# Designs tried in a protein design chat: VHH binders against p46559. Part 32

Target 1, 369 residues: p46559
Amino acid sequence: MTAIEKFFTEKSPDSEQVLLKVIELGIDFLGGEWKNVDKSQVNVSRVHGGQSNHMFHVTSSTSATPYLLRIHRQPPSQVFTDTVNLAIFSERGLGPKLYGFFEGGRMEEFLPSKTFDVNDVLVPENSRKIGAIFPLYHSINVPVSKSRRCVHLMREWLNGYESLGGGDYEILPTTVNYSDHPKSVSIKDLNHEIDNFEKWSTEIFEHTLVFSHNDLASTNILELNSTKELVLIDWEFGTYNWRGFDLAMHLSETAIDYRVPFPPGIKMNGDLIDNPPNIQIFCEAYVEADKKLKNRSPSDPTAEVKALIQECQFFWPLTNLFWALSAMKHSLLKFENGVDLDVQARDRLAVYFHLKPRSQKIYEELSKK

## First folded at step 6 (VHH)

Design n18 (framework vhh_8cml_1)
Fold by ESMFold2-Fast, scan of step 6:
Structure n18 (fold): chain B 369 residues (1-369), chain A 123 residues (1-123)
Amino acid sequence: as target 1 above (369 residues)
Amino acid sequence: EVQLVESGGGLVQPGGSLRLSCAASGRTFSKYVMGWFRQAPGQEREFVALISYEGDRTDYSDSAKGRFTISRDNAKNTVYLQMNSLKPEDTGVYFCAAPEYQLSGYTHEYDYWGQGTQVTVSS
């Protein structure tokens, strides 16, 4: 635990020590009216987001610039990636402004907004808006590694699982009623699945590499109160990746409800996985927005949309393998986040094998070109 | 979707003690950070104390430090606030609150609130 994390963990947000500390940070990083703020004029409210309960909305009754204070609890590598990504998007006007960062934390623009939930992302108009905003983010040239894709993280998690004493894994789904999967998988089996998908993706979709969010669950989408425009946040898994993985990740997350009681704290909806209601609208919006952004004339919008749906369907199982491997490793670390990680891993592996035959068929069809 | 029910409030003399209880039902409370808030007559609702799901991290308002102790019993799905050396200024309705765990994004407030229990400190 860093010194600053310990400080904010031990102190109440309304304590004199915290009020003085947020004024100090306001003076140091923002200046201006923060130099004239008295502690009686400051309000610090805890903001609950992600795995971190160390987020604070800092305001005052003066004209001093409000800010969101994040005190990091995540591994240094994730903090580094998220901060660098935020800085790039801040500079390009695509995310909250980054006011500053320091060891153990950062200060950023607070966006008056509604955080989406699973019900919001299933609304057709919201699916359209999300599909339309993806091309903007996918068009950005980010000066980071282009070789560290989703499969790199998957191999790191699987290697970590093995290093922690992990072995064969029984697939016994709890929240989905799929039975078309192996009874168990070995570490060798899982490495083979990663290698096979990487080979297929490289052969048929290498031209689709874009900087990707890779974790666009509903809670990583903010709808601005003033404009109703969407902003994507929490880029801690942001990497160059096949765009269909990024799009399929969002679609897959619309079929998962994390609001159910723990345990298990997760419920996968097989009907939404098998028959995603908004995939057509989502892909139509993406294609239209992408064409406008690139000044492309429509040649055949219907064929392009059909191809993008197929691209999303191809990557859908891989998104579930991705989180299954993360859950397997973190289960062994006794990580606690309100979700039963073993249930998540088993259900996601069941989804992976259920959807894999479709991906293989798509590969066979497109590799004939 | 967590339901919270407070109990243990009442009338007490200055310098006395009270123990408040918050019973949780519905969603399992073992994944939640739990907090206590109070609202005095004519005042805004204010933070009193907070406890992590493990019970290894606690936080207190300056007015509560040294006098109040927050604790939890995960086997009983209950959070407690032991209040010692009570002062007239501690009079108010005390609320138990829990945030909904989020995978990411943010919200400005605790998501689940109890109905409150009245604490009155007077002679």
Scores: ipSAE 0.000, ipTM 0.193, lowest interface PAE 13.3, mean pLDDT 84

Design n2 (framework vhh_8cml_1)
Fold by ESMFold2-Fast, scan of step 6:
Structure n2 (fold): chain B 369 residues (1-369), chain A 123 residues (1-123)
Amino acid sequence: as target 1 above (369 residues)
Amino acid sequence: EVQLVESGGGLVQPGGSLRLSCAASGRTFSDYAMGWFRQAPGQEREFVALISWTGERTDYSDSAKGRFTISRDNAKNTVYLQMNSLKPEDTGVYFCAASEFTLYDHPREYDYWGQGTQVTVSS
């Protein structure tokens, strides 16, 4: 734990020491009116974040610029990726402004906003807005590896699972009523699934490589209070990847409810997986926004939307294999995040095998073109 | 990875005392904030007490304040909950939890959990 991490974890947000420290940070990184702020004018409130960091909203009764203070808990590699991505997005006006970073933390713009939940992302107008904002992020050039795609992390998780003593895995879905899957899979089987999907994706969708969020659950979408515009946050899995994986990840997350009591703390909705209600509106919005951003006209707009729906359907099972492998590894680490990781892994593997035949058919159709 | 094992639960009369222990193994214990949570029958897991990495800061739920004391021994990789003046309302399964750097009083902020130890306060 760094000195600053110890400081903020050991003290109350309203303690004199914390108030003086956030003034010091405000002066050092923001300057301006922070030089004239008295501790009696400062308010520090904890913001509940994920398990990766502690967050504090720092404000004053003066005109000093308020900020969000993030104190890191996660390994440096995850922190590094998210911070670099935020710095790039900050400079391009695509995310919160990055005011500064230091050993163990960072300061960023506080965006008065509503965090979406599963009910919000199922509203058709919100699905349209989310579809329309993706092209802004997919159009940027980020100076990071273009070869470390979703399959790279999947292999890391599977190797980690094996190194922790993991073996054959039983597929016993709890929240989805699917039976069209193997009863169990070996590590070799899972490696073959990753290899097969990578080959298919490279052959038919290599031209769709874009910088992707890869984890756009509802809770990583902010709706700004003032403008109702959306901002995508928490880019810790951000990497170059096939576009359809990023889009399918968001769509897949709209079919999952994390508000159910723990255990299991997760419920997948098979009806929404089989018949996603907003995929048409979502893809129409993406194509229209992408068209405007690139100043282009599709030769057949209806055909382009249908092709994008097919692209999303192709990648949908892979998004579930992605999180299944993460859950398998982290279950062995006894990691807890309010979700039964074994239930998540079993259900997601069941979804993977249920949807895989559709992806194979899409591959066969498009590989002959 | 850190593994947590609770002990010291049992049956006690109202007004009695119990000392719960939580032994940690795996990663460096002194880098974790530790918490105690309890779950009564038919209820959600609720906060009881927490202690920072060094032991310099402790917090308690309103129901525990003045009756319970949380402490830690980093040399023994153990956290303790001394419970005095026990009431029937204190009955439940008590869980030890570890989080890297968190002082929050919510279960979702803790990364590692023990299996729990039963505390029953009845005549």
Scores: ipSAE 0.000, ipTM 0.132, lowest interface PAE 18.8, mean pLDDT 85

Design n3 (framework vhh_8cml_1)
Fold by ESMFold2-Fast, scan of step 6:
Structure n3 (fold): chain B 369 residues (1-369), chain A 123 residues (1-123)
Amino acid sequence: as target 1 above (369 residues)
Amino acid sequence: EVQLVESGGGLVQPGGSLRLSCAASGFTFSSYVMGWFRQAPGQEREFVALISYSGDRTDYSDSAKGRFTISRDNAKNTVYLQMNSLKPEDTGVYFCAAGEWTLSDYPYEYDYWGQGTQVTVSS
């Protein structure tokens, strides 16, 4: 725990020490009216839902610039990735402004907004809006590694699971009623699955590498109060990846509800996994926005949309394997986030094996061309 | 009442110049991204240029880049398109449009549209 993390976790937001500290940060990083702010004019409120960060909304009754204060809890490598990505997006006007960073934390723009939930992302018009914003982020050239894709992090999590004494894993799904999966998988089996998907993806989709969010759950989408425009947040998993993984990650998350009581704190909807209602609208919006952004005319727009739907379907199981491996490792670390990590791992592995045959057929068809 | 009124169109010879103006009223002009679009007979509307709400960011279509300049005067609620080195292919009805600003400076939809002004490039 850093000294700054101890300070903010051990003190009440209403304490004189915290009020003076946020004024000090405001003066140091923002200047301006913060130099003239009295502690009686300052409000500090804790922002809920930050599993990887302690978050505070800092405001005053003056014209001093309000800010969001993030105190880091996540590993240094994820902090580095998130900060670099935010700095690049801030500079290009594609995310909240980055006001400053320091050891153990950062200060950024607070956007008055509504955080989306599963009800919001299932609205067809919102699905269209989300599909339309992906090409803006997928079109940028970011000066980071092109080789550290989703499979890199998956191998890190699986190696971590093994290093913590993890072994064979029994697949007993709780929230989905799938039975077309192995009863258990070994670490060797899981490495084989990662290797096979990497091989397939490289052979048929290597041309689709783009800078990707890789974690676009509903709660990482903000709708601005003033304009109703959408903003994507929490880029801690941001890296170059196959675009279909990024799109499929969002679509997969529309089928999962985290609002159910703990335990398990998670419910997967098999009907939405098998028959996603908005995939057509979502992919149509992506293609239209990508066309406009790149000033191109597709030779067959209907065929391009159909191909993108197939691309999303191909990567869907991989997104579930991704989170299953994370849940397996973090379960051994006794990580607490309001979700039963063993239930999440078992259900996501069941989804992976249920959907894998479709991905294999897509690979077989496209590898012949 | 929201209105966008274009002016400055006309007939010009190849290689010539025209300056289009769009006068806006009935909304907070300084909060909106302004764009220019054009439509040739039998074609769909195509993007030409946009300018951010502050005037700090501009973007152009490939065909307009290096020849056209978009600008705005927020005090006068007016957006302009300076067109130089005009070609016969630039012939069309030019539309002014206003869309809400996003962090990417590209509005997903243009909420308000003008009626258009005809530009004809021929000898």
Scores: ipSAE 0.000, ipTM 0.108, lowest interface PAE 22.2, mean pLDDT 85

Design n4 (framework vhh_8cml_1)
Fold by ESMFold2-Fast, scan of step 6:
Structure n4 (fold): chain B 369 residues (1-369), chain A 123 residues (1-123)
Amino acid sequence: as target 1 above (369 residues)
Amino acid sequence: EVQLVESGGGLVQPGGSLRLSCAASGRTLSSYVMGWFRQAPGQEREFVALIRWSGDSTDYSDSAKGRFTISRDNAKNTVYLQMNSLKPEDTGVYFCAADTYGLSEYEPAYDYWGQGTQVTVSS
């Protein structure tokens, strides 16, 4: 625990010490009216739901600028990545405004909004809106590594799993009823799967490299109260990556419910995995928004949409392998986030092997062209 | 390329059953998601059922659920549609279709189509 994390965790938000500290931060980073705020005028409320951060909404009865205070619990590398991404999006009007950062935390704009859940992302109109917003983020040029894609993080997690004493992994799905998978996999098997997908993706989809969110679960989508516009948040996994991985990540997450009681705190829906209800609307919206942003001439819309659906289907199993490897490593670290990490790893590996034959057929078809 | 030929259609009374077959030549069926569509006179083609190359994965239209069963026999290069409890509304030309990409109800995604087989449900 850092000193600042300990300070905000151990003290009540209405304590004199906390009130004085948030005024100090307001003066230091925002200035203006914060210089004239008395502690009696300040309200600090905890914002629940952050697994990686302690969050506080800081307001006053004055015209001093309200802010969201985020105190970090996540690794330094993820903090660095998330902060750099937020700073770039803030400057371009694509996310909450970043007011400033300090050792162990940051201050950002509080957006009056509704956080989406699994029911929201299954509404067809919301799938259209999400599909339409992706090209805005995919069109930006971010000055970060283009070579550190999802497969590099996957290898880091698998190497970490092995270094922690991990070995062969038994695939016993709990929430999904798939049986078309190996009974167990070795670390060598999993490295082979990563290597094969990297090879396939590079050969048929290298032209699709874009800056990607890589973690667009429903809870990372805000709908603004005033405009109903969507804002994507929590960019700690943001990297250059194949476009279809980013899109497939969101689609895969629409088939998973994290609201179920712990344990297991997770339920995968095989029917939605096998037959995603909104993939057509989602991909149509992406293509139209991308054409508008790039001022592209009209093409065959049926062919372009079909190609994007195929691209999403190709990457769908890889998104599940991605989180399976994370869950395997973090289970050994005894990380607690309200999800049974062994259940997540086993179910996601079962989904990976269930969907992999489709990806292989797509590779075989597109590699002939 | 795949060539698809449907068979098994015919005249049946309401409440009856029919089993449609779709035989493929060219590439093996194991390379394709297979779907059944139907078209009544003066109407557009509508989705009925599909079966993916993953063994247990099927999908059905609301009108087909509980009454129709799609299956495949890759060794015989054939897909079947077992139709039970047939209704006059099921009358139409039934087409089988093949697609690599597994798109569920999206008719334009299917690249290969058979010629169709007529199903008539009447007295």
Scores: ipSAE 0.000, ipTM 0.138, lowest interface PAE 20.5, mean pLDDT 84

Design n5 (framework vhh_8cml_1)
Fold by ESMFold2-Fast, scan of step 6:
Structure n5 (fold): chain B 369 residues (1-369), chain A 123 residues (1-123)
Amino acid sequence: as target 1 above (369 residues)
Amino acid sequence: EVQLVESGGGLVQPGGSLRLSCAASGSTFSRYVMGWFRQAPGQEREFVALISWSGGYTDYSDSAKGRFTISRDNAKNTVYLQMNSLKPEDTGVYFCAAREYSYTDLPGEYNYWGQGTQVTVSS
């Protein structure tokens, strides 16, 4: 816990100590009218509801620039990645403006917005808007490693699982009714699955590498109150990756409800996995937005959209293997995030094996072209 | 779970215009990609135009490009095909078709079909 995290954990937002601290930060990082603000003119309110007690909207009755104060609770490496990504997106106008950062926190633009949930991302118009915004983020050149993709993190999680004493894993799905999977998998089996998917992806999709979010659950999407435009947030898993993985990650998350009571705190919808209602609209929007952004004309718009749907379908099972491996490792660490990690791992492995045959057929088809 | 009824067909001279309408029944219309197909006497059913659920994407056969415009009104559960500069080759029965969220120019892949409306372009 940093000194500033401890301070905000121990003090009420309306205390004199907090009011003076947010003025001090305003003066130090923003300057301007913050030098003339009195504590009686300052309002500090918690943002994003009751679970984000270290997120504050700082305002005043003066012309001093209001800001969102984030006090970090994440590991330093995730904080570093998220902050660097925000700084780049801030400069490009694709995220909240970054006003400054310090040990244990940062100050950024407050965006009056609605955070999406699973009901919002199933609305076809919202799915189209999300598809249309992806190319803006995928077009950015970020000065980070292009070799550390999803499979690198998957291997780190699987190695961590093994190092913590993990062994064979039984696939007993709770929320999906799939039976076309092995009863259990070994660590060797899972390493083979990662290696095989990396080989396939490199052979048929190496040309699709883009800077990717890799974790676009509904709650990482903001809809601006004023314009109804969307903003993607929380880029702590941001890496160069195959485009289809990023798109398939979002589509996969539209089939998962995290609002169910804990335990298990997760429910996967097999009908939405097998027949995703918005994949066509989503891919249409992506292609048209990408075409406009790059000032290009596809040779056949219908064919390009069908190809992107196939690309998303190919990567769909890999997105579930990705989070299954994370859940396996973090279950052994007794990590608590409101989801039963063993239920998540079992269900996601069941989805992986259920969808894998489609991905193999796609690989066989495209590798012959 | 949608039923389709076409209207607006008729007889027109070459160079004339017609506007076809397709009325859909049921609360699922907003989930459907809508297509127009036509069938000339003695020929197979061929693709004319399609429109995505939202109206944001449209596609046309080569013969329809620049002459025909497809549009939809989701509040009225209706799809339109505005046909300009009609030619004798445009003569046929025009069918409205629906497919859930996925589009295709292949008639065999559409789930719901109207009964058709006759368009005749003659002298």
Scores: ipSAE 0.000, ipTM 0.115, lowest interface PAE 20.4, mean pLDDT 85

Design n6 (framework vhh_7d4b_2)
Fold by ESMFold2-Fast, scan of step 6:
Structure n6 (fold): chain B 369 residues (1-369), chain A 123 residues (1-123)
Amino acid sequence: as target 1 above (369 residues)
Amino acid sequence: QVQLVESGGGVVQPGRSLRLSCAASGRTFSSYVMGWYRQAPGKQRELVASISWSGDRTNYADSVKGRFTISRDNSKNTMYLQMNSLKPEDTAVYYCAAEPYGTLSDYHEYDYWGQGTQVTVSS
C-alpha cells in the first residue's frame, strides 16, 4: 500500500486531516481559488461503486473547481493503462478531464451525471444511445499494442489459476438454469476453448479490430445531467480487440444484476441472454453512427445490421469465458468484492457452453464465404 | 501446466561467457514473469535476474549487474541468461523459475521451477 492509499483508507472523509489534504491537493494541482478555501467550506464524500479504488468527490462552498479524487488499489499495469487511456480521451473531449496524477492516485473532472444501472441499460432509447456512442471510441487510434487482445489476459488468468493450485472445475450454475454444459472442465479444456475462439475470430473477424473498452457494465456509463449525453468511464481493460467482443460484452452485462444481496451478489438472467430485447436497436444505432462518422454512402443497412447482430452473437460466449477465468483465479486469491466469485465463474462457464454452439454455426457459415 | 527445462550450463574458465536457455512447454509462457535463481554449495538460493512477461522490465542482483543480461523470446517460449565475465563466485546450480503475471507476489515468489543446470567457473 502507498502512503496516500493508507492515509485515505484509515481516516474518515470528514476528519480534519482529510479536509486539509484535499485542500493541499486542490492548491497543488488546480491552484487559483483553492488557495483561499477554509476547511469549514470543504465537503468530501465517498463515491459508491469504488471497484478497486477509493473515490472521493471534493467540493467547496466557494468557486474552487470541484474534483474527483481517485486513490488506486488496482495492480500497477491496470493503473497505467487506465491513466493513459483517460489522458487520451480527456484530450479528445470523450471522457473526464485529467487534472493530474501522483504516486498512488489521480485527480479528474467530476461530471455531474447519473450512473446507469441494469434498469437503465434495458430501456430501448438508452440502448440506442449506447450503440450510437461506441463508434466514437472505436474510431480512435491509440498508440498501444494491437496484438494483445482479450485472449492474452484470459491466458494470464488461466495461468494464474493453475499456478495457484487450481485444477478441474465443476460447472454447477446457481443463478442461470442451463444444463447443456460439461459437468467439469480441465485446464487443458479451457486452453483449448481459448485457442479455438482465437482461431475462429482471426479467420472470420480479423478486419474488425478496434480500440475497445472490454468492460462496459452499466455502472461504467454516465449520463450527463446537463446534456443527457453518455460518457464511458473506467478504461483499465482497454485494449485493441475484435469490436464484436466489446459490443457483446456490453450486451452480456445488460443480462446480469449485481444488486442482488451478497452472497451471491450476482444474478444472471437466462431469458435476457437467450432473447436480448434491445440487440436490434443497439446494432441499428451503431451502424448508423458508424456510417455518419466515416461519411459512408448509404448501403444496404438491413444487411449490415443483420451482420453486426450475428457478430455480437458470435462473441457473446467469449465475454463470459473472459470473466469466468478472472473469477476462477481471483477466487483462489481470496479477492473480496460484492460478488461470490465461484458463483460467477460457474454461471459464466454455463453461459459459455450454452451459447458456444451458436458461435460454431456462425463460424461455419462465415468461413464458407 | 508449465514445465521448464534449462540448458547451456558447463565448466568454463574465469572471464569467459555462457548463455543459459530455459524452454517452457505450454501456451501461457508469454503471460509469466520469469527469473533465474542460483544456489551454490552451502548457500541459500538467491535471485540472479527476473524479466516481466513482455520483456519490458528486468531486475538484477547487485553481484551480476552489468555482467549478466536476461531476455526472452515469447515466440519460441524460451528465456535466456547471457553470462559475461564469469567469476569463480558465479559457480552454482542455476534454476529457471516462472510465476503468473498479475499475482499478488513479487519477483522472488515463483510457482514453477526447472530442475537446474550446473555452472562451474574453474577454481
Scores: ipSAE 0.000, ipTM 0.094, lowest interface PAE 22.5, mean pLDDT 83

Design n7 (framework vhh_8cml_1)
Fold by ESMFold2-Fast, scan of step 6:
Structure n7 (fold): chain B 369 residues (1-369), chain A 123 residues (1-123)
Amino acid sequence: as target 1 above (369 residues)
Amino acid sequence: EVQLVESGGGLVQPGGSLRLSCAASGRTFYSYAMGWFRQAPGQEREFVALISRSGGYTDYSDSAKGRFTISRDNAKNTVYLQMNSLKPEDTGVYFCAAGLWSTDEYPEHYDYWGQGTQVTVSS
């Protein structure tokens, strides 16, 4: 825990110490009207829904520029990645403006907007809008590693779990009613699962590498109040990755509700996992937006949509293995983020094994030649 | 632990006004964001208004905007709801709520609740 993380964790946002600190940051990084702000005029409110950061909306009754204060709880590599990605998107007009960064945190533009929730992302019109915005982000060239994909981070998390004394892991799902999984998995079993999925993905989908968000939960989607346009935020896991993983990550997250009381602070919906209602509309919107962006006409638009749905279905279980491994490691670190990490790990492993046979069948179908 | 006691409810005719008070005891009052919620007969609890710990931020339900004003006096450990232009639809039990990290409309984000005070708007 950094000194600044400890400070914001232990103090109420309305404490004199916090109010003085956010004024100091406003003066230092933004200047202007912040130089004339009294603590009685400042409001600091915690932004709900953040699992990996402490986020605060800092405003005043004056014309001083409001800002979003992000105090990092993540490893330095994730903080570095997110900051670089935001700086690039900020300069290109694709995300909030980055006002500044400091050890343990950053300040960024507050966008007057509605943060989506699971009810919003299940609305067909919103699913279409989300599908349509993905190609804009997938089309950019970002000057970062093209080889450090989702499987790289998964191996880092699993190695971390082992180094912290982690062993065999019992799969006892709490929120999904699945039973078609092993009773437990070893570290060797999990390494084998990562290796097999990497092999399959490389053989049939290597041509689909794009810069990916990799964590597009509903709460990472903002709908701007003024234009109703969508903005994708929180790029701390942003890497080059297989396109279908990024799209499947979003679709998988539409089946998960983080607004439930802690504990467990998470509930997965098996019906939505088994039969996602908007996958057709989502993929249609992606293909059409990608076509317009690249000024191209697919030779067979129906076949292209069908292929994208198959890509999403293939990668769906891998997205759950990804977060399961993160949850296993961070549970041993006693990381607190409003979600019971053991419940998350167990449920996500159950989903992984439930969906894996579908992915194996897709691999077998596409690898036949 | 903080304890909340509401007062100021009563019977009033349409177009009238009431001022509700919520007195807090226990923990330091200024460490909590405060909200007002109401429950109409046969309905679930509905958000009415909120005020941040400092008092610098307030928000209101659509039905309360322009008619109700939330305020707080941290020296007196009290939050107020001034209700003007009352309508029969405003009838219900009014609850004050305190939350350590809450500045939104969701009841589950509030840690402590008062017992409620009855507001009846009828001719």
Scores: ipSAE 0.000, ipTM 0.094, lowest interface PAE 23.4, mean pLDDT 84

Design n8 (framework vhh_8cml_1)
Fold by ESMFold2-Fast, scan of step 6:
Formats: sequence, structure tokens, C-alpha cells
Structure n8 (fold): chain B 369 residues (1-369), chain A 123 residues (1-123)
Amino acid sequence: as target 1 above (369 residues)
Amino acid sequence: EVQLVESGGGLVQPGGSLRLSCAASGLTFSSYTMGWFRQAPGQEREFVALISWSGKSTDYSDSAKGRFTISRDNAKNTVYLQMNSLKPEDTGVYFCAAEDYYSGLYPQDYEYWGQGTQVTVSS
């Protein structure tokens, strides 16, 4: 626990010490009217539902700029990427304004908004809106490494699993009723799967590299109260990656419900995995928004949408392998996030092998052309 | 509507035992850290024990360690506090609380609270 995390955890939001601290932060990072604010004019309210942070909405009865105070409970290394990415998107008007950061926390714009849930992302109009916002993020140049893609993290997690004593892994799915998978996989098998997918992706989709969110679950999507516009948050896994992985990651997460009782705290919907209801609408919205943003006219819009659906289908299994490897490693570290990590790993590996034949067929078809 | 309902309080002799229960409704219980707090007359609410949403992690105040055990049954949406070797100093109103993050050492960490159940340890 950092000194500042301990400070905010130990004191009530309306205590004199907290009021003076948020004024100090307002003066230091925002200036302006904060220099003229008395503690009696300050309101600090806790924002509930923050899984990895203490969050406070800080306001004043004066014209001092209100802010969201985020006190990190995660290691600094996990926060660094999210903060850097937020700074870049802040400057481009694509996320909350970043007012400043310090050891253990940051100050950002409070956005009056609704956080989406799994029911929201299955609504066709919301799926259209999400598809339409992706090109805004995929079209910008972000000054970060372009070589550290999803496969880099996958290898790091698998190496971590092995270093912690992990061995052969039994695939016994709990929430999906798939049987077209191996009964178990070795570390060598999993490395081979990563290598094959990297080879296939590089050969047929290298031209699709874009800056990607890589973790767009429903809870990382805000709908602004005033405009109904969407804002994407929590960029801690943000990297350059194949576009279809980012899109397929979001689509895959629409088929998973984390609101079920623990254990297992996770339920995958095989019907939504096999027949995603909004993939057509989602891809149509992406292509249309990308077309407008780049001021281009596709020669065959129907063919472009069909190709994007195929691109999403190709990367879908890889998104499940990605989180399966993370779950395998973090299960050995006894990490707690409200999900049975072994159930998550087993189910996601079952999904990976169930969908892999389609990806191989797509690779074979596109590698000839 | 979230509701936490405590039960199991009462009058007990020093050295005795009580088991408190807290039944939760209106929330996804298995996603919440559950805590027990107590408040003696004229004092602030004090942390007693917490259990993570998975049940794999527990923490106790120094006064509760070795005497109290927190547990949960996610199938029944219930958290328990088994109190053994009770002392007069354990007298107070015991509150059940829920938070969606593992932070449970202070009252301000918790967003949902029960009404409390009275525990009295006296002759």
C-alpha cells in the first residue's frame, strides 16, 4: 500500500485532512480557482464500482475545476501503460482529460456517464455505436512500441506459468459444452499454438496493425449522459496489434457473463460464440465510420464488410488463448478477481480449439490470394 | 434494492460463543468482499473481520485473531462470524457490510450496510 493509498483509505472523504489534501492537489495540478477554495466549499464523494482503484469525485461550490481522483491499488508497472495511453487520448479528445499524475495516483476529468454491462453490448444499436467508435482509436498514431503485440504478452504469461511449476493442463470445460478439443495440452503444445497464429497473422494480416485496446469488455465502455457518445477507458493492455484481434476481443467478451455467482463467477455462452448476433451490424458500422474518417469510397462495401467479418472470425480463438494463458499463470499466483481462474482457463482453451479450424481455413484461403 | 440482514446477536456470558449471520439480497453476492464491523456505545465503528468474494482471503483485527472466524456460503448469499471466547470488551452493535473491491479495513471502503445486531457480553 502506497503512502497516499493508506492516507485515503484511513480517512473519511469529509474529514479535514482529506479536504485539505484534495485542495492541495487541486492547487498543485490545476491551479486557477483552487488557490481560493476554502475547505467548507469542497465536496468529496467516493465513486463505487472501481475494481482496481479508490476513486473520488472532487467538486467545489466555486468555479474551481472539478476532478476525478484515482488512487492506484495496482503495482506501478500495470498503471504506467494506462496513464500514458490516457494522456495521449486526452490530448486528442478521445477520453477523459488527464489533469496530472503523481506517485500512487492521478487526477482526471469526471465524465457523467453510464458504464455498460453485458446486456447493453448485446443491444444492436449499442453494438453499432461501439463498431463506429473503434476507427477513431485505430486511426491515430501512438508513439509507443509497435513490436510488442498480443503474442508478446502470451509468451510472457506462458513462461511465467512454467516458471511457477506449471505443467500439462487438462481441458475440462464447465460453462461451454464443446468436445472438439484435446483432453490436455503441454507447454510445448501451447507455444506451438502461439507460434502458428503469429505466423498466420503476419502472413495474411500484417497490413492491419493499429493501436488496439485489447481488453474491451463491457465495463470498459462509458456512455456519456449528455450526448450518449461512447468513451473507451482502461487502456492498461493498449498496444499495437492486429486490428481483427481488438475487434474480436470485444465480440468475444459480449459472449461472457461475469455477474454469475462465484464459483465459478464466469459463464460463457456457446450459442453467442457460435452465432454472434451483432457481428454484421458491428462490422458494417466499423467500415462506414472508417470510410468517413479516412474520406474514402470502397470499391465494394459489401465485400469489405464480409472481409472484416472473416478477419474477426480469424482472430476470435486467439483472444481466448490470450486470456487462457493469463488465467493459467495468475491461478498459480492465487490472484483473486471474482472469477475461478481455472474454470476460465479451461473454458477459454475449449473455445480456442473449437474455433481454430475456422481460422486455419481462413488462413489457407487468404494465403493463396 | 440491496439489503443486508444480520442475525444471531444476543446476551452471552464471558467465555461464551455466538454465531452471527448476514443474509444478502439484491446484489451479486459472490462478487463482493464482506466485512464485519462493530460499534460500542460512544465509539466509532471498528473493523472486526473481512472475507474476499472468493473466500480464499480473510483478515482480522488484532482483538479478533484466534477467537473469531469469518466464513461465507455463496450458494446461500450469507456471510458468518463465529465468535468464541467472548469478552465484555466485545460488547457492541455488529454490522455486516459489502464492497465490490478487496479493501475492507475501514467503514468508508464499504458501500452497503446492514442495520446491525446487538451483542452483549456480561454476567
Scores: ipSAE 0.000, ipTM 0.184, lowest interface PAE 18.3, mean pLDDT 85

